# Ledger of designs, part 17: VH-VL binders against Putative bifunctional riboflavin kinase/FMN adenylyltransferase (ribF)

Target 1, 179 residues: Putative bifunctional riboflavin kinase/FMN adenylyltransferase (ribF), of Geobacillus thermodenitrificans (a4it50)
Amino acid sequence: MKVHEANQGLTLPGSVVAIGAFDGVHQGHQAVLRQAVERSRQLGVESVAYTIDPPPRCRFQGSRMLTTLQEKLDRFAVLGLNHAVVAHFDERYAARRVDAFIRELTALNPREVIVGQDFRFGRNREGDVALLRRHFPVRIVQTVCCADGQRISSTRIRELIERGEWEQSTVLLGWPLSS
Short names: E, the ipSAE of ESMFold2; O, the ipSAE of OpenDDE; V2, 0.75 times the mean of E and O plus 0.25 times the DockQ between their complexes.

## First folded at step 10 (VH-VL; framework fv_iratumumab)

Design q1 (from p6 with light chain Q89L; at its last look DockQ between E and O 0.87; V2 from the best seeds 0.77)
Fold by ESMFold2, look of step 10:
Structure q1 (fold): chain C 179 residues (1-179), chain A 117 residues (1-117), chain B 107 residues (1-107)
Amino acid sequence: as target 1 above (179 residues)
Amino acid sequence: QVQLQQWGAGLLKPSETLSLTCAVYGGSISYYYWSWIRQPPGKGLEWIGYIYHSGSTDYNPSLKSRVTISVDTSKNQFSLKLNSVTAADTAVYYCARDWGLYAFDIWGQGSLVTVSS
Amino acid sequence: DIQMTQSPTSLSASVGDRVTITCRASQGISSWLTWYQQKPEKAPKSLIYAASSRQSGVPSRFSGSGSGTDFTLTISSLQPEDFATYYCLQYDDWPYTFGQGTRLEIK
């Protein structure tokens, strides 16, 4: 798997791009990422995980990251991604115009872009799925739930860890807890 | 295809407010940035600022204290106000479509604004 | 602010000549540079975006190259309608800034 900084201008002849913070690469994230790998194989193009580091909640709300960046990247590689594009999230990145993100994605020549249900981007969260669909085919992945119907999310997993519920947090995460 | 038409008063006295409007034809104002650019006679081009259809703006720091850009999505129009003009503000003013892939790819016809000395 | 420096400021050439105009950025701008052509009393016209991509309807004699800080516009065989002023624009970082222009005149 090749790892790139978002600002280094990776260009591909075609791709399937999954976008997210992917903190912990929990089972819900794995569903998205595996779909990107499968779709890329069907379309004969490369798969890309476009990820934000640190996750916005960790940067601005003090939430603890479930993985280091390297642990997250290692998990992408296990899932079979061809590329990871890492965007450094800070105040400057958060203030970018929405077309800066579209510009970065356009260089990847996406045959499909895969995002979660509430995906937003850019300054004041002005970027939305409608904007993405003007430029790319977009696939929305539905919320993944565990067997008891509770949503799998990084927030839920952090809460379980804080309460010392290690077995359940590991089940939702699908990996050993990060150090 | 998409065309920009602009209008406003062309002769001002010092201290007045410059006011120009740009209308978008053959396309929607939504999902693009829209910029104002000016060119003093015989000189180069200067970017003034932009607006997104949400109302979000940013302005060239050299003009920020005097400039306001507004959008009216229901009329498919955006506008420029520049307060407290002087002779140094004499220029041709252009509106332009602004998008990060193409920069300014569609321009209005230009409006000469002259500020008397 | 990123300063854009064009060279030359003025150039005389004959129909059929190969002409090269350069822009240098004060910091790296990747490939985010556009070339404009402006004729008297007209708005600028986009020729090349993203350093090397021709705008729709632009003749193939116009080409752009470069990345980082150094960029060129080339007209491979000058035509009578090409006599104009040419501007580069960086659009990598705010505020967007233009070069000072290159006036291309009949020799």
Scores: ipSAE 0.660, ipTM 0.824, lowest interface PAE 1.3, mean pLDDT 89
Fold by OpenDDE, look of step 10:
Structure q1 (fold): chain C 179 residues (1-179), chain A 117 residues (1-117), chain B 107 residues (1-107)
Amino acid sequence: as target 1 above (179 residues)
Amino acid sequence: QVQLQQWGAGLLKPSETLSLTCAVYGGSISYYYWSWIRQPPGKGLEWIGYIYHSGSTDYNPSLKSRVTISVDTSKNQFSLKLNSVTAADTAVYYCARDWGLYAFDIWGQGSLVTVSS
Amino acid sequence: DIQMTQSPTSLSASVGDRVTITCRASQGISSWLTWYQQKPEKAPKSLIYAASSRQSGVPSRFSGSGSGTDFTLTISSLQPEDFATYYCLQYDDWPYTFGQGTRLEIK
């Protein structure tokens, strides 16, 4: 897997792009990423994971990261992604207009963009799936739930870890706990 | 094709408020950024500020305290107000569509605003 | 803010001449540079966007090149209608900033 920095001029003749913070690369994230890999193979293009690091919640709310950037990238590689684009999430990035993000994605020539159900982007989270669909074919991956019917989320995993519930955390994460 | 038409008062006295409006024809104002740019006579171009169709704005720091940009999606228009004008604000003011790969790709015809006592 | 230094400020040329205008950014802006042409009492017209992409309807004699900090607008064979003022614009980061302009006049 090739790793790129965001907005550094990466261009592709075609791609399938999965977008998200993907903190922990938990089972819900894996569903998005695996679909990107599958679709890219079907379309004969390369797959891209566009990710933000650190996660917004960690950057602005002080939440614990579930995974390091390197762990995240390693897991992307295991899932079969051809490219990872890493956006450094700071005040500058957070202040970017929605069209700057669209412009960046355009350079990847997305045949399909895959996002989670509640995906937002850009300054003040002004960008949504409706905006993306004006420029790209967009696939929304349905929320993945665990055996008890609850949604798998990074927030829930963090809470379980904080409570010392290691077994449950590992199950939702889908990877061994790094710490 | 999308076209911009702008209007407003062209002659002001110092301390008055500049007010210009830009109307979008041939397309929706939605999902684009819209900017105001000005050009003093015989000089270069200066960005004033932008507005997104949702109402989100940003302004040139040099003018921020005096500038207000608004949008009326129902009328497919956006407007510029500049308070406490001086002779330094004499310029041709342009509205423009501002988006993505193209930056400012569609411009209004321009409005000359002269500030004179 | 990103500063755009455009050169020359003015130049005289003849019809048929090859003309080159340069723009330098104070920091790297990737390829997010647009060239505008402005004629008297008219709004600027976009010629080149993304450093090297020609806008629809723009003659092939206009070309843009460069990346990072150094950019060039080239007119391969100057035509009578090309005498105007040209501006570069960076749109990599806010605020967007223009070069000071290049006035191209008839020799």
Scores: ipSAE 0.813, ipTM 0.909, lowest interface PAE 0.6, mean pLDDT 94
ESMFold2 (binder alone), look of step 10: mean pLDDT 93; pTM 0.941

Design q2 (from q1 with light chain S30Y A50K; at its last look DockQ between E and O 0.87; V2 from the best seeds 0.00; counts 0 for: grease 19.1 > 18.9)
Fold by OpenDDE, look of step 10:
Structure q2 (fold): chain C 179 residues (1-179), chain A 117 residues (1-117), chain B 107 residues (1-107)
Amino acid sequence: as target 1 above (179 residues)
Amino acid sequence: QVQLQQWGAGLLKPSETLSLTCAVYGGSISYYYWSWIRQPPGKGLEWIGYIYHSGSTDYNPSLKSRVTISVDTSKNQFSLKLNSVTAADTAVYYCARDWGLYAFDIWGQGSLVTVSS
Amino acid sequence: DIQMTQSPTSLSASVGDRVTITCRASQGIYSWLTWYQQKPEKAPKSLIYKASSRQSGVPSRFSGSGSGTDFTLTISSLQPEDFATYYCLQYDDWPYTFGQGTRLEIK
């Protein structure tokens, strides 16, 4: 897998792009990423994971990071992604207009963009799937739930870890817990 | 095709408030940024500010304290207010569609605003 | 803010001439540059976007090139309707910034 920094000149003739913070690369994230890999193979293009680091919640709310950037990238590689684009999440990035993000994605020539249900982007989270669909074919991956019917989320995993529920957290994560 | 039509008072006295409106025809105001740009007579272009259809704005720092841009999605219009005008604010004011792939690709016809005592 | 400097500020040319206008950024590396044409008492008209992409309906005699900090607008064979003021605009970094303009006059 090739790793790129956001807005550093990556251009592709075509791609399938999965977008998200992907903190922990938990089972819900894996569903998105695996679909990107599968679709890219079907379409004969390369797969891209566009990710943000650190996760917004960690940057601005002080939440515990589930995965280091390197761990995240390693997991992307295991899942078969051809490219990872890493955006450094800071105040400048957070202040970007929605069209700046659209423009950035354009360089990847997405045949398909794959996101989660609650995907937002740009300043004040003004960008949504509706805007994205005005420019790219977009596939929304349905929320992945655990055996008890609850949604798998980074927030839930963090809470389980904080409570010392290691077995439950590892099940939802789908990876061993990092030290 | 999308067209912009703008209107407002063209003659002001110092300390008055400039008010201009831009209407979008042939398309929706939604999912675009909309900017105001001005050009003093015989001079270059200066960006004033933008508004997104959701109401999010940003202004040129040199004018921020005096500028307000608003949007009315129900009317498919956006407006510019510039307070406490002086002779330095005399210019042709343009509204424009603003999008990152093309920058300002559609312009209004321009409105000359003259500030004179 | 990023400064965009156009050269020359003004020039005189004749119909049929090859004309070149340059725009240089004060710093950074850019890919998103637009060239505008403005005629008297008219709004600017977009000619080239993304440094080298010609807008729909723009004659082929207009071309844009460049990368990094140096960009060029070229008119291969000047026509009577091309006498106007031209502006570059960088929209790669916020805030967007215009060049000071280049006035193209008939010799």
Scores: ipSAE 0.860, ipTM 0.925, lowest interface PAE 0.6, mean pLDDT 95
Fold by ESMFold2, look of step 10:
Structure q2 (fold): chain C 179 residues (1-179), chain A 117 residues (1-117), chain B 107 residues (1-107)
Amino acid sequence: as target 1 above (179 residues)
Amino acid sequence: QVQLQQWGAGLLKPSETLSLTCAVYGGSISYYYWSWIRQPPGKGLEWIGYIYHSGSTDYNPSLKSRVTISVDTSKNQFSLKLNSVTAADTAVYYCARDWGLYAFDIWGQGSLVTVSS
Amino acid sequence: DIQMTQSPTSLSASVGDRVTITCRASQGIYSWLTWYQQKPEKAPKSLIYKASSRQSGVPSRFSGSGSGTDFTLTISSLQPEDFATYYCLQYDDWPYTFGQGTRLEIK
């Protein structure tokens, strides 16, 4: 797997791009990433995970990262992604116009862009799926729930870890816990 | 094809408010940024600011305290107001479509605004 | 603000000449530069975007090159309708800024 910084000139003749923070690369994230790998193989193009680091969890306070960046990238590689594009999250990135993100994606020549149900981007979350679809084919991956009907989320996994519920947290995460 | 047409008062006295409107024909105002640019007589071009169809704006810091850009998506129009004008604000004012892949690719015809004494 | 410096400020040339105009940014802007042509009493017309991509309908004698800080507009065989003022614009970072212009005149 090759790792790139966003804005650093990665150009592909075609791709399938999965986009998200992917903190922990939990089973819900894996659904998105597996779709990207599967679709890229069907279309004969390369798969890309576009991710931000650090996750924007600081606005919610109390959020600790489930993985380091390197651990997240290692998990992408296990899932079979060809490329990871890492965007550095800061105040300037969060304030960008929506077309800045469209610029970055356009260089990857996406045959398909794969996102979760709640996807938004850009300043004031003004970027949405409708805007993406003006430029790229977009597939929305359905939210993944565990067997008891609860949503799989980084927040819930973090809460389980903080409570010491290790077995349940590893079931939702789908990986061994990291330090 | 997409065309921009602009109008508004062309002769102002100092301290008045400049007000221009730009209408979009042959396309939608949605999903693009829309900018105002000005050019003083015999001089170069200066970007004033932009608006997105959501109402989000950003302005050139040199003009920010006096500038308001507004959008009316139901009329497919956007507008410029510049408060407290002086002779230094005399210029041709242009509206333009603004998108980060292409910069300003479609321009209005221009409006000469003269600020007299 | 990113400063854009064009060179030369003015240029005299004959029909058929090859003309180059340069634009230098005060910091790296990757390829986020466009070139405009402006004729008297008309709005600017987009020629080249993203440093080297020709706008639809622009004659192939116009080409752009460069990245980072140094950019060039080339007109390979000057035609009578090409006598105009040319501007570069950086659109990498806010505020967007124009070069001061290059006036291209008949020699």
Scores: ipSAE 0.710, ipTM 0.845, lowest interface PAE 1.0, mean pLDDT 89
ESMFold2 (binder alone), look of step 10: mean pLDDT 93; pTM 0.938

Design q3 (from q1 with light chain A50K D92Y; at its last look DockQ between E and O 0.90; V2 from the best seeds 0.65)
Fold by ESMFold2, look of step 10:
Structure q3 (fold): chain C 179 residues (1-179), chain A 117 residues (1-117), chain B 107 residues (1-107)
Amino acid sequence: as target 1 above (179 residues)
Amino acid sequence: QVQLQQWGAGLLKPSETLSLTCAVYGGSISYYYWSWIRQPPGKGLEWIGYIYHSGSTDYNPSLKSRVTISVDTSKNQFSLKLNSVTAADTAVYYCARDWGLYAFDIWGQGSLVTVSS
Amino acid sequence: DIQMTQSPTSLSASVGDRVTITCRASQGISSWLTWYQQKPEKAPKSLIYKASSRQSGVPSRFSGSGSGTDFTLTISSLQPEDFATYYCLQYYDWPYTFGQGTRLEIK
């Protein structure tokens, strides 16, 4: 797997791009990332995980990261992604115009962009799926639930870890807990 | 197909407020940025600021304290106000469509604003 | 701010000449540069975007090249309607900035 900084300007002749913070690369994230790998193989192009570091919840709300950046990248590689594009998330990145993000994606020549429900981007969350669809085909992936019907989320996994519920957190995460 | 038409008062006295409006025809104001640019007589082009349909703006630091750009999506229009004008603000003012792939690809016809004294 | 410097400031040429105008950025801007043509009392007209892509309806005699800091607009065979002022604009990063312009006059 090749790793790129977002500001390096990676250019591809075609791709499938999954976008997200992917903190922990939990089972819900894995569903998104596996779809990107599967779709890229079907379309004969390369798969890309576009991720931000640190996750916005960690930057703005002080939440603990479930993985280091390197652990997240290692998990992308295990899932079969061809590329990871890593954007440094800070106040400058959060304040960018929406067309800055469109510009970055355009260089990847996406045949499909895969995002979760409620995806937003850019300054004041002004970028939305409608804007993305003006430029690229977009697939929205639905939330993955536990066997008991509750949603698998980084927030729930952090809560289990804080309570010391290690075995249960590992089940939802789908990986060993980071050190 | 998309066209920009602009209007507003062209002769001002020092300390007055410059006010211009730009209307978008043949397309929607949504999903683009919209900029104002000015050109003093015989001189080059200076970007003033932009607005998005959400109302989000940014301005050239040299003008930031005096400039306001507004949008009215129901009328498909956006506007420029520049407070406390001086003779240095005499210029042709242009509105333009603004998008990060193409820069300023569509321009209004221009409005000459002259500040006396 | 990224400073854009055009050269020459002014030039004279004859119909049929090949004309070259350059624009230099004070720092790397990748290929995020556009060229404009402006005739007296008219708004600027976009000619070239992203350094080398010709806008629709622009004659093929206009071409752009370059990346990084050095950019060139070329008119391969000058026509009477090409006498105008030409500007470059970087749109790599805020604030966007124009070159000072190049006046192209009939010799």
Scores: ipSAE 0.710, ipTM 0.848, lowest interface PAE 1.0, mean pLDDT 90
Fold by OpenDDE, look of step 10:
Structure q3 (fold): chain C 179 residues (1-179), chain A 117 residues (1-117), chain B 107 residues (1-107)
Amino acid sequence: as target 1 above (179 residues)
Amino acid sequence: QVQLQQWGAGLLKPSETLSLTCAVYGGSISYYYWSWIRQPPGKGLEWIGYIYHSGSTDYNPSLKSRVTISVDTSKNQFSLKLNSVTAADTAVYYCARDWGLYAFDIWGQGSLVTVSS
Amino acid sequence: DIQMTQSPTSLSASVGDRVTITCRASQGISSWLTWYQQKPEKAPKSLIYKASSRQSGVPSRFSGSGSGTDFTLTISSLQPEDFATYYCLQYYDWPYTFGQGTRLEIK
């Protein structure tokens, strides 16, 4: 897998792009990423994971990071992604217009963009799936739930870890817990 | 096709407030940014600021303290106000559609605003 | 702010001539540069976006090249309707900034 920094001039003739913070690369994230890999193969293009580091909640709310950037990238590689684009999440990035993000994605020539439910982007989270669909074909991956019917989320995993529920955390994460 | 039509007072005295409006025809004001640009007579172009249909704005630092851009999605219009004008604010003012890939791709016809005592 | 230095400020040419206008950015702007044509008492018209992409309806005699800091607008064979003022615009970073303009006059 090739790793790129955001806005560093990566251009592709075509791609399938999965977008998300992907903190922990838990089972819900894996569903999005695996679909990107599968669709890229079907379309004969390369797959891209566009991710943000650190995660917004960690950067601005002090939440515990579930995965280091390197761990995240390693997991992307295991899932079969051809490219990872990493955006450094800071105040400047958070202040970007939605069209700046659209412009950045355009350079990747997305044949399909894959996101999770309630995906938002841009300054003040003004960008949504409806906006993306004006420029790209967009596939929304449905929320993945655990055996008890609850949604798998980074927030839930963090809470379980904080409570010392290691086994349950590992199950939802789908990977060994980071040391 | 999308067209922009703008209007407003063209003659002001110093210290007055410039007010211009731009209407979007042939398309929705949604999902685009909208900018104001000005051009003093015989001079170059200067970006003033932009607005998104959600109301998000940003302004040129050189004018930020005096500029307000607003949007009325119900009327498919956006407006420019520039306070405390001086002779230096004499210019043709343009509204434009503003998008990241194309920058300013659609322009209004321009409005000459002259500030004179 | 990113400064755009456009050259020349003015030039005279004849119909059929090859004309070249340059724009230099004070820092790298990748390919985020647009060329505009402006005729008297008219709004600027977009010719080239993203440094080298020609807008729809723009004649093939107009071309743009360059990346990073140095950019060029070329008119391969000047036509009577091409006499105007041309501007470059960087839209890499805020605030967006224009070049000073190049006035193209008939010789």
Scores: ipSAE 0.414, ipTM 0.803, lowest interface PAE 1.2, mean pLDDT 93
ESMFold2 (binder alone), look of step 10: mean pLDDT 93; pTM 0.940

Design q4 (from q1 with heavy chain H53Y; at its last look DockQ between E and O 0.91; V2 from the best seeds 0.80)
Fold by OpenDDE, look of step 10:
Structure q4 (fold): chain C 179 residues (1-179), chain A 117 residues (1-117), chain B 107 residues (1-107)
Amino acid sequence: as target 1 above (179 residues)
Amino acid sequence: QVQLQQWGAGLLKPSETLSLTCAVYGGSISYYYWSWIRQPPGKGLEWIGYIYYSGSTDYNPSLKSRVTISVDTSKNQFSLKLNSVTAADTAVYYCARDWGLYAFDIWGQGSLVTVSS
Amino acid sequence: DIQMTQSPTSLSASVGDRVTITCRASQGISSWLTWYQQKPEKAPKSLIYAASSRQSGVPSRFSGSGSGTDFTLTISSLQPEDFATYYCLQYDDWPYTFGQGTRLEIK
């Protein structure tokens, strides 16, 4: 897997792009990423994971990071992604207009963009799936639930870890817990 | 094709408020940024500010305290107000569509605003 | 803010001449530079976007090149209608900033 920094001029003749913070690369994230890999193979293009680091909640709310950047990238590689684009999430990035993000994605020539249901982007989270669809074919991956019917989320995993519920955390994460 | 038409008072006295409106024809104002740009006579171009169709704005720091940009999606229009004008605000004011790869790709015809005593 | 230094400020040329205008950014802006042409009492017209992409309807004699900090607008063979003022604009980061302009006059 090739790793790129955001806004460094990466261009592709075609791609399938999965977008998200992907903190923990938990089972819900894996569904998005695996679909990107599968669709890229079907379309004969390369797959891209566009990710943000650190996660917004960690950067601005002090939440515990579930995964280091390197661990995240390693997991991307295991899932079969051809490219990872890493955006450094700081005040400058957070202040970017939605069209700047659209412009960045355009350079990847997305045949399909894959996101989660609650995906937002850009300054003040002004960008949504509706905006993306004006420029790209967009696939929304349905929420992945655990055995008890609850949604798998990074927030829930963090809470379980904080409570010392290691077994449950590992199950939802789908990977061994970080040391 | 999308076109911009702008209008407003062209002659002001010092301390008055500049008011200009820009209407979008041939397309929707939605999902675009819209900017105001001015050009003093014989000088270069200066960005004033922008508004996203949803109402989010940002202004040139040099004018921020005096500038208000608004949008009316129902009328497919956006407007500029500049308070407490002085002779330094004499310029041709342009509205423009501002987006993505193109930056300012569609412009209004411009409005000359002259501030004089 | 990113400063755009455009050169020359003025240029005299004849029909048929090759003309080059340069724009330098105070920091790297990738390829996010647009060239505008402005004629008297008219709004600027986009010629080149993304440093080297020609806008629809723009004659092939206009070309843009460069990346990072140094950019060039080239008119391969100047035509009578090309005498105007030209501006570069960076749109890599806010606020967007213009070059000071280049006035192209008839020699």
Scores: ipSAE 0.834, ipTM 0.917, lowest interface PAE 0.6, mean pLDDT 95
Fold by ESMFold2, look of step 10:
Structure q4 (fold): chain C 179 residues (1-179), chain A 117 residues (1-117), chain B 107 residues (1-107)
Amino acid sequence: as target 1 above (179 residues)
Amino acid sequence: QVQLQQWGAGLLKPSETLSLTCAVYGGSISYYYWSWIRQPPGKGLEWIGYIYYSGSTDYNPSLKSRVTISVDTSKNQFSLKLNSVTAADTAVYYCARDWGLYAFDIWGQGSLVTVSS
Amino acid sequence: DIQMTQSPTSLSASVGDRVTITCRASQGISSWLTWYQQKPEKAPKSLIYAASSRQSGVPSRFSGSGSGTDFTLTISSLQPEDFATYYCLQYDDWPYTFGQGTRLEIK
């Protein structure tokens, strides 16, 4: 797997791009990422994980990261991604116009962009799936729930870890807990 | 195809408010940024500011205290107000479609605004 | 603000000449630079975006190159309709800023 910074201008002749913070690369994230790998194979192009470091909740809300960046990248590699594009998330990045993000994606020549439900981006969360669909084919991966019907999320996993429920958190995460 | 038509008062006295409107024909105002640019006679171009169709704005710091850009998606229009004008604000004012891949790809015809001394 | 410096500020040339206009940014802007052509009493017309991509309908004699801080617009063989003022614009970082312009005149 090749790792790139978002501002280094990776250009591909075609791709399938999964987008997200992917903190922990939990089973919900894995559904998105596995779909990107499978779709890229079907379309004959390479798969890309476009990810943000640190995750916005960690940067703005002080939430604990479930993985280091390197751990996240290692998990992408295990899942079979061809590329990871890493965007540094800070106040300047969060304040960018929505077309800055579209500009970055356009260089990857996406045949499909894969996002979760409620995906938003850009200043004041003004970017949405409708905007993405004006520029790229977009696939939404449905929310992955555990057997009790609750959605799998990094926030819930952090809460379980804080309560010492490490066995349950490992089930939702789908990886050994970070040291 | 997509065309911008602009209008507004062309002669102002010092301290008045400049007000221009730009209408979008042959396309939608939605999902684009919309900018105003000005050019004093015989001089270069200066970006004034932009508005996203959803209402978010940003302005050139040199003009920020005096500038308001507005959008009315129901009329497919956006507008510029510049308060407290002086002779230095005499220029041709342009509206433009604004998108990060192409910068300003579609321009209005220009409106000469003259501020008497 | 990112300052954009064009050179030369003016030049004279003849039909058939090769002309090069330079634009320099005060900091790196990657490839986010557009070239405009403006004729008297007309709005600017987009020629080249993203430093090197030709806008649709622009003749192939116009080309752009460069990245980072140094950019050029080249007109390989001037035509009578090419006498105009040329501007660069950086659109990497806010506020977007124009170069001061290069006036290309008939010799």
Scores: ipSAE 0.686, ipTM 0.838, lowest interface PAE 1.2, mean pLDDT 90
ESMFold2 (binder alone), look of step 10: mean pLDDT 93; pTM 0.942

